# VH-VL binders against q9h9l3, part 55

Target 1, 176 residues: q9h9l3
Amino acid sequence: PRKMVAIDCEMVGTGPKGHVSSLARCSIVNYNGDVLYDEYILPPCHIVDYRTRWSGIRKQHMVNATPFKIARGQILKILTGKIVVGHAIHNDFKALQYFHPKSLTRDTSHIPPLNRKADCPENATMSLKHLTKKLLNRDIQVGKSGHSSVEDAQATMELYKLVEVEWEEHLARNPP

## First folded at step 19 (VH-VL)

Design Gf8
Fold by ESMFold2, fold request of step 20:
Structure Gf8 (fold): chain C 176 residues (1-176), chain A 120 residues (1-120), chain B 111 residues (1-111)
Amino acid sequence: as target 1 above (176 residues)
Amino acid sequence: QVQLVQSGAEVKKPGASVKVSCKASGYTFTGYYMHWVRQAPGQGLEWVGWIDPDSGGTFYAQKFEGRVTMTRDTSISTAYMELSRLRSDDTAVYYCARGDYSYGYEFDLWGRGTLVTVSS
Amino acid sequence: QAVLTQPPSVSGAPGQRVTISCTGSSSNIGAGYDVYWYQQLPGTAPKLLIYDNSNRPSGVPDRFSGSKSGTSASLAITGLQAEDEADYYCQSYDISLEAWVFGGGTQLTVL
């Protein structure tokens, strides 16, 4: 049976005016929500905007952060061959400069049965915070000190579990 | 009109460099990766690498590492590929191709190609 | 040498069915990566024919179809027409090489 993990990343601003999103933290949890990986990551380019209000990343986190190339290698070893669950997960893969098989990818921002459980339109893009509040009765991303990628990855896995049986059966009948 | 327009054919001597351009129109240039693919005469397709026009980030096939540089100018929606230390076996048609990264990976739009001939 | 293996040529008469195989490995098709097919008419750039194993872009006739199983994929062309005479390439991603990889190409001849 294929193993499943959930991923969430935090980004900082690089490039002109800090508009480019570059990976600065990555958290991966297993099916039970145990942390498999959680590292601050040093982007290969100058950080223009730490985006701390949302990312939780500060200059001090970069002092001993794992260089991007090394962190990427560690992360890819964990992801390879696994079903990977995320929220708007294409942003995470882009930040990793990584292509994951579509058949092994699960995006909680685009699962119609999950939206239906939340009393939302099937094709709506719902925030992780909103889905977690509605379906798990939990508040995440509270306050102004930034998001926790561990908390967000754990929430993402719990959300997927709510629809896992139905969605995996759907995908088996309708391969991507 | 969604299209990729490439620069004209080039003839080079061994040891020189060539820079091929690819101008995008009719779509958001920074919303897709730009891939480069080459085809030697009578041969198949060979992937060279990609550039993310938004970030300027690049990823090259191992065979070309150290000889290829991909750049872009977002103000004119143009991607560039420069290949240095040219050899006769670099003679090929060089294509640019647009690739998605969100929910698909297909190369759905190709330039017409730029013939680069390397001869002594 | 191509990472994905295709027959170098296939042929068929007008109106008939032909298939073109594409054989990969555990680091590409066998790792779950999708297969894409491109048609290249003589003297022209490649054109996307099939994406995500079996989907047709707008403007590609439904007589072109694709499938994937295990480490291999196939392109089928029914109702063969003279204009189908072209080279056909399969493509996938290889995680070990971290590279997009193509088959060596198949020259289709319409008799």
Scores: ipSAE 0.761, ipTM 0.907, lowest interface PAE 1.2, mean pLDDT 93
Fold by OpenDDE, fold request of step 20:
Structure Gf8 (fold): chain C 176 residues (1-176), chain A 120 residues (1-120), chain B 111 residues (1-111)
Amino acid sequence: as target 1 above (176 residues)
Amino acid sequence: QVQLVQSGAEVKKPGASVKVSCKASGYTFTGYYMHWVRQAPGQGLEWVGWIDPDSGGTFYAQKFEGRVTMTRDTSISTAYMELSRLRSDDTAVYYCARGDYSYGYEFDLWGRGTLVTVSS
Amino acid sequence: QAVLTQPPSVSGAPGQRVTISCTGSSSNIGAGYDVYWYQQLPGTAPKLLIYDNSNRPSGVPDRFSGSKSGTSASLAITGLQAEDEADYYCQSYDISLEAWVFGGGTQLTVL
């Protein structure tokens, strides 16, 4: 069976007004929640907005940050061939300028059984924070330090585990 | 109407540059990648690269890296592909094609193509 | 030279079934990447025919079907019609090249 990992990325703002979202941190955990990768990443363009309140990224984190191209290579090496779990994961892949096979992608923001389990509309897009609170009784993305991509990746994996059997069976019968 | 409108045919000399435009309408320009694909006369399709109109990020095929530049103007929902140091084997119809990245990767919308002829 | 391999040409009579193969490798189709098919009528731009291996966009007749297995894919056309005469291209993503790749194209002639 293929290995499964979960990914979460944090973005900062680049461009003239900081409206361009650039990868600034990426965290990858394995099925057990162990951290496989957690690096601050230096965007190729000047950072205009660290979005610290949300991203948790500060200027100091960029001092020894891994250049984007290098980080991308490291991350792709980890992701290739694996089932990748994420929340709204298309944003992460977009930030990585990466295409992961759809058949090997699990987006917890688009898993109807997960929403159903959380007493949410099946076709609604629920936040990771909400699902985590509802289903895991855990608070994430709290405090003033911003988000923790490791925490978010771990939560994402745990959420998926709740519906893994059902969803994998569904996918087997209905390949994407 | 959802469509991609490309600029007109170009005739260039070897060594010159060409810039093809692709104007999108009928959909959110920044919601999709814009791919560029070319087709030499009587030949198959060849992927050149893509641009993310949202971020301006680009990714080029290795074959064209260093010679192609993709840009966009979001204010007019227009993507551009510039190919420099043209040679005869660059003669082709160049297509822009919309590619989904959120729900799929298919090129579901194509321009009508722009013929670029490179001749001495 | 195309990364994906297609037969250069196929032919069939009206009403017949034809298949077009698309052979990839472990770095594209075999890596789990989906296969897409495009139809290019003479003198026109390519049109999406099949996405995600076997799905048809709106407007594509159910005579067209796609399948994928291992490192290969196949496009099947049943009830062949004259208007089906076109070039057909398969497409996938190659992780080793980090590129979208096409087959060499197959010219379908309706006899």
Scores: ipSAE 0.938, ipTM 0.962, lowest interface PAE 0.5, mean pLDDT 96
Fold by ESMFold2, fold request of step 20:
Structure Gf8 (fold): chain C 176 residues (1-176), chain A 120 residues (1-120), chain B 111 residues (1-111)
Amino acid sequence: as target 1 above (176 residues)
Amino acid sequence: QVQLVQSGAEVKKPGASVKVSCKASGYTFTGYYMHWVRQAPGQGLEWVGWIDPDSGGTFYAQKFEGRVTMTRDTSISTAYMELSRLRSDDTAVYYCARGDYSYGYEFDLWGRGTLVTVSS
Amino acid sequence: QAVLTQPPSVSGAPGQRVTISCTGSSSNIGAGYDVYWYQQLPGTAPKLLIYDNSNRPSGVPDRFSGSKSGTSASLAITGLQAEDEADYYCQSYDISLEAWVFGGGTQLTVL
């Protein structure tokens, strides 16, 4: 059977007025929530806005950060051939300049059974913080010092496990 | 109307450069990747690369690395592909195609193509 | 040479069923990447025919169907009609090349 991992990324602002989102941290956990990868990543472009209140990224994290090209190679080696779970995961793949097979992708922001468990509209896009609080009775992303991509990846995997059997069966009956 | 409108045919000599434009209308230009695909006469389709109009980030097929540059101008919803040091085997129709990055990767909208002829 | 291989041509009589194969490898279709099919009528740009292995965009008749298994994919056309005479290309992503790749194309002739 295919192995499963969860990913979460933190972005900083690059480009004009810091509006472009560029990868500055990536965390990957296995099915048990053990950390497989957690690195600060130096974008190939000048950082205009660290976005610290959401990203948790500060200038000091970039001093010895892994250059984007090298980090991307390490990350893709981990992701290739695996079922990858994330929350709004297309943003993470876009930041990696990466195409993952749709059939191996799981997005906890758009799983109808998960929304139903949270008493939310089936097709709504729900935040990771909201789902985690409602379904795992846990507060994540607390305060204004920024998100932890490790914490977020772990929460994402735990959320997926709540619906894994039902959703994998659904996908098997409705292959892409 | 949702469409991609490309610049007109070009005739170039070996060693020159060509810049092809692709103007998007009827949809959010920065919401999709723009791909470039070429087709030599009587031959199949060959992917050249993509540009993300939002960030300006690019990714090129290895064959074209060092010879192709993709750019865009978001104020006029236009993508560009420039190919340098042209050779006779670069003679082809060059298409732009819109590709999604969120829920699929299909190229669901194509320009009509720009014929680039390279001859002495 | 094309990364995905297709027969150069296929033919069929009106009303017949034809299939077009698309053979990939472990670095593309075999890695789980989806297959896309495009129809190119003479003198025109390619048009999306099948996405995500088997889905049809609006306006594509249900007599066009796609499937994927292992490292290969197939496009089936039932109830063959004269207007189906075109070139057909399969497409997928190749992780080792980090590139979108096309088949060499198949010319369909309606007899």
Scores: ipSAE 0.748, ipTM 0.905, lowest interface PAE 1.4, mean pLDDT 93
Fold by OpenDDE, look of step 19:
Order: sequence, then C-alpha cells, then structure tokens
Structure Gf8 (fold): chain C 176 residues (1-176), chain A 120 residues (1-120), chain B 111 residues (1-111)
Amino acid sequence: as target 1 above (176 residues)
Amino acid sequence: QVQLVQSGAEVKKPGASVKVSCKASGYTFTGYYMHWVRQAPGQGLEWVGWIDPDSGGTFYAQKFEGRVTMTRDTSISTAYMELSRLRSDDTAVYYCARGDYSYGYEFDLWGRGTLVTVSS
Amino acid sequence: QAVLTQPPSVSGAPGQRVTISCTGSSSNIGAGYDVYWYQQLPGTAPKLLIYDNSNRPSGVPDRFSGSKSGTSASLAITGLQAEDEADYYCQSYDISLEAWVFGGGTQLTVL
C-alpha cells in the first residue's frame, strides 16, 4: 500500500482587510507521527492579521520563513503519490494551490465511521479538537499560544488510524 | 438561474492585449474556482488557468505564464482573463468554467464562450 | 499533442453501443486523478457528462457510462441516438505539468 502522511496548515490574513487566508505554516507527519516537514511560510502578500490566537503565528516567525513558492515545492514533493490525511483537508490543499487525487485523500472531517465512534452524527462536521478529545482523550489547541500544526497533524493521523481498516475497506468497495 | 455570462467577441492585432469578462450569477461567486479554457477553431480544449475569486489567487498553465492575467471583481461577481502579446495562434473561443476545489473538481458550469480573433 | 489520447473519431448506428477511450499516463490518470468527460454539441460550449470517473450529473441519461482502469479511461454510450452526435473530451489533472489536461477530443458520428 501507498505511504500515508498527515498534513495541517496554519493560515494568516492578508489583503486589504486581512480577509484572505494565506499559508503561513505547514506540518506533515508520517504514519507514526514523525515530523517530515514543519516550516513557517512567507506569504507572497503582506500579512495584515497573524491570527495568532488560532494560527499560533507571530511576526517573529516570518523573519526566516520559507517563501511560499519554495515551500510549496517542498510540500508537493512530499505529498505526491501518497495517501494524505487531514482535517478539512481541502482548505490545506486550497492554500497550497494544489490538487491531490481524491482517491488518495482522507478527510477526517468527513468520515462517518469516525463520527460514529465518537457518538456524533455520522454526517455532521465535527472539529478536530472535539474528535481528538472524545476518541483520544487528548486536549489539543489549548492555551493562548495558538494551534500547533504538528500537534494537529499528529492527532489527525491518530484519529484516522482508529478507523483506517474499516474506511479503507469501504473505499475499496465504493470507489469514487 | 445559475449561469456564466461572457463578454462579446473580440478582434485584435498581433501584439495587442485582450480582456475577456465572465459574470457569474445564481451561485456564490467566491465559492468556486473560475477556470479558463480555450478552443482554437476546429481544435480541442486547452486549459489556461484558474483564479480563486475569494482570495484572488491564480494559477496558470506554464504555457501562458507571463502573458496571462486573471482577475476578479467580487462586487459584481465577475472574473477577467487578460491575454497579452497576442499571436495568431491565440485565436480561439475562450470559455470560463466553474470548478470546485473541495469535493468536486469537475467543470460543471460553462460560459458560452468568447471568440477572440487575432489577425493582421 | 494532447496529454490524454483519444481516438479522433468514432461512429455508430442508432441503437448501437460505442466506446471512446482516453489514454493517460502515470502522471495523471495513473497517478490517481479522476477522469471527467464533457460533451460538446456543435456550436455550443462543453457540458459536463461524467465526473469522478463514472458519475453522471443530473440530466445525463444512464446510457452514458464512464470507467477508469490503470492509466486509461473509457466512455461508453449505449442506445446511440442522433442527438449524441458531438465531440467528447476526457479530462484529468497532470501532476507533472501541474495542469488540468484534456484529451484531443473524439468526434462521434451517428450514421
């Protein structure tokens, strides 16, 4: 089977009012939770809102941040050909201006068996934080320092592993 | 009604620029990518690039990099494609097409096309 | 020159079954990217016919079907009708080119 990685990205606000979400950090972990990539990324446009409360990104992190185009190349090299796990992952791909094969994508925000296991409605969109707490008994995205994309990616991978067998079988029987 | 309305036909000289518009209606303009696809007379479809109307972000086919500029005006739900340094082989019908970035990549809505003729 | 290869033309009599092949490579269809099909009637814009390899949008009759295997895809039309005369294009994404790519198109003639 193909190698599996999990990804999580943090965004900052750019544009005149900071309403544009721009990639500012990307973390990728392997099946075991080992960090394969974790870089601060410099958006091509001026940052108006660091959204630190959520993103964990601060101005100091952008001093030596990797330019977006360079980071994108590095990230795509890692993702290409792999099963990529993420939570609401299409936002990450959008931020990367990247299309990953749907058949190789696993979005933990849209896995009914995962929600069922967490005693949530199967068709509901649950937060990563909620699922992680319910199924892993772990608190993430806690504190005032903002999110850790590494932590979130690791949690996402662990959540997926809980339903991997069932879901992969389902996908095999029901290819998109 | 969900539709894309494109600007009218254009006739240009080589070296000139052309700007085609595509007005969206019936759906949330910023919720979908806007792709541009062209078709030379009697030829197949060729992808030019896309713009994210929400962010203004763009991604162009390598063939058109440096020569194409895609923009949008969210206030009027309109996307624009400008092609500069026109050549005769740029003569084509240019289509705007809606595409999702999430669960459906398909181009599920097309404009009627804008003929751009480049001739001396 | 098209990244995806289609036969230039196919033909069939009314009521017959015709198939249109779409051959890609390891960097597009073979890379796991889905195949989409579009129908273009004469003098009109393309219309989505098949998405995600084998799904039909609303309004597309079930006599149209799509399949994918390996680096290739196929569009099948059963019960061929005169109104099916059109150009058909397959589409996918190529990761090496980082571009959406189309087949060269197939002209379907109903005899």
Scores: ipSAE 0.928, ipTM 0.956, lowest interface PAE 0.5, mean pLDDT 96

Design Gf8
Fold by ESMFold2, look of step 19:
Structure Gf8 (fold): chain C 176 residues (1-176), chain A 120 residues (1-120), chain B 111 residues (1-111)
Amino acid sequence: as target 1 above (176 residues)
Amino acid sequence: QVQLVQSGAEVKKPGASVKVSCKASGYTFTGYYMHWVRQAPGQGLEWVGWIDPDSGGTFYAQKFEGRVTMTRDTSISTAYMELSRLRSDDTAVYYCARGDYSYGYEFDLWGRGTLVTVSS
Amino acid sequence: QAVLTQPPSVSGAPGQRVTISCTGSSSNIGAGYDVYWYQQLPGTAPKLLIYDNSNRPSGVPDRFSGSKSGTSASLAITGLQAEDEADYYCQSYDISLEAWVFGGGTQLTVL
């Protein structure tokens, strides 16, 4: 079986009026929730809006942040060849300018069995915070200091484990 | 109607530059990557690179790095590809193609192509 | 040479079945990336024929089918018709090149 990791990223605003989302932090955890990677990342463009209330990113984090090109290389080496779990994961891959095999991608925002366990409509897109509270009885993204991508990646892996056997069997029967 | 409309044929001399346009209609321009693919006469398809019309971010095939620039104007839903320091082996039909970046990644919509001829 | 290898040509009689192979490597098809097939009629742009290895977009007849195994893929055309005479390209993503890659193309002749 392929190895499995979970990823979560935090974005800041770049471009006109800060509306473009650019990668500013990335965290990767293994199956057991151990942190494999956690770095603040300096976008190649000027940061217009740190989005701190949600991203948790502040100006001081950028002082020693890893430049995007270098961080991307490090992250891709970890992701290559692995099953990658995330929440709305296409946003993370887009921020990385990266294409991951569909057959090796698991998106906790689009897993019907997971929604059923949470008593949510099967095809609804549910927030990570909501699923984590309902299914793991944990509060994440608490307070005014923004999200933690380590916490969010760990929660994402735990959520996937709740449906892993069922979902992996489904995917084996229904290859993407 | 969902379509990509490309600019007309170009004839260029070696060493010149060419800029090809691709206007999107009938769909949300910023919701998909725009890829550029070329085909030399009698030859196969060759991927040149992509642009994300939302951010303006680009990614180029190694062969074209340093010679290609992709841009877009979201106000008119138009993508551009500029190829510089043209050589005779750059003679090709240049296609724009829409691609998803979420899942699947298929190129499901193609322009009709723009012939660029490089000759002395 | 092309990253994905296709036979330069195949042929078949009307009503017959033909297959077109697409051989990749551990950095593309073998890494789990999906295979896409395009049909190109003479003088026209390529048209998506198969996506995600085996799916047909709306309007593509079910006599076209795709499959993938290991590092290779195959396009099958059954009930061969004169209008199927075209060039066919496979495509995938290569993680080591970080590039979308096409096969060299296959000329299908209907005898």
Scores: ipSAE 0.791, ipTM 0.911, lowest interface PAE 1.1, mean pLDDT 93
Fold by OpenDDE, fold request of step 20:
Structure Gf8 (fold): chain C 176 residues (1-176), chain A 120 residues (1-120), chain B 111 residues (1-111)
Amino acid sequence: as target 1 above (176 residues)
Amino acid sequence: QVQLVQSGAEVKKPGASVKVSCKASGYTFTGYYMHWVRQAPGQGLEWVGWIDPDSGGTFYAQKFEGRVTMTRDTSISTAYMELSRLRSDDTAVYYCARGDYSYGYEFDLWGRGTLVTVSS
Amino acid sequence: QAVLTQPPSVSGAPGQRVTISCTGSSSNIGAGYDVYWYQQLPGTAPKLLIYDNSNRPSGVPDRFSGSKSGTSASLAITGLQAEDEADYYCQSYDISLEAWVFGGGTQLTVL
């Protein structure tokens, strides 16, 4: 079987009004939750809004941050050829300017059996925080310090494990 | 109606630059990548690059790096492709094509194409 | 020159079944990237025919079908009709090139 990793990214606001979401942190964990990658990333454009409340990113984190192009290369090297698990993962791939094979992508925000287990509508888009609380009885993204992309990536992986067998069988019968 | 309307045919000299426009309507312009694909006369399709109208981010085929510039004006839902230092082998019909990044990657909407002729 | 390999031409009589192959490599189709097919009628822009290997957009007849296996894909057309005469292109993404790539195109002639 293919190796599986989970990814979570934090974004900051760039552009004239800070409405552009730019990658500022990326965390990747393996199947066991071990951290494979966790770096602050320097966007190519000036940061207008750190979105600290949500992102957990502060100005001080950008002092020694890895330039985007370098970080992207490191991240892609890890992701290539693997099954990548994420929540609303299209945003992460978009921020990375990266296309991952759909057949190797697992988006926990679009897995009906996962929502069903959480007593949510199967076709609804639920937050990672909500699913984690419901299914893992764990609180993530707590406090005012912002998110931890490592914690979020680990939670995402754990959520997927709950439905892995069922979903992988489904995908085998119904390739995306 | 969902459509992409491209600018008219261009005739350029070698060494000049050309800027082709692609106006989107009938859908959320910033919700999709805009790809550019060209087709030389009697030849196949060749991907040039894409722009994310939402962020303005671009990604070009290596062949065109340094010579192509993709931009967008969100106020008028228009994407632009500028190709500089034109050569005769740049003669082609240039297409803009909408590509999803959230649900699929297919190019599901195409402009009618813009013929760019490069000749002395 | 094209990264994906297609036969330059195929032909068939009305009502027949024709198949167009699309051969890639381990860095595109073999890497798990989906294959897309486009139909280009003479003098027109390409039109999406098949997406995600085997799915048909609305308006595409079920006579058209796509499949993928290994490093290759195939477009099958059953009940060939005169209106099917066109150029057909396969498309995928190549991770080594970090580029969307097309086949060289196949000209389908209906005899």
Scores: ipSAE 0.938, ipTM 0.961, lowest interface PAE 0.5, mean pLDDT 96

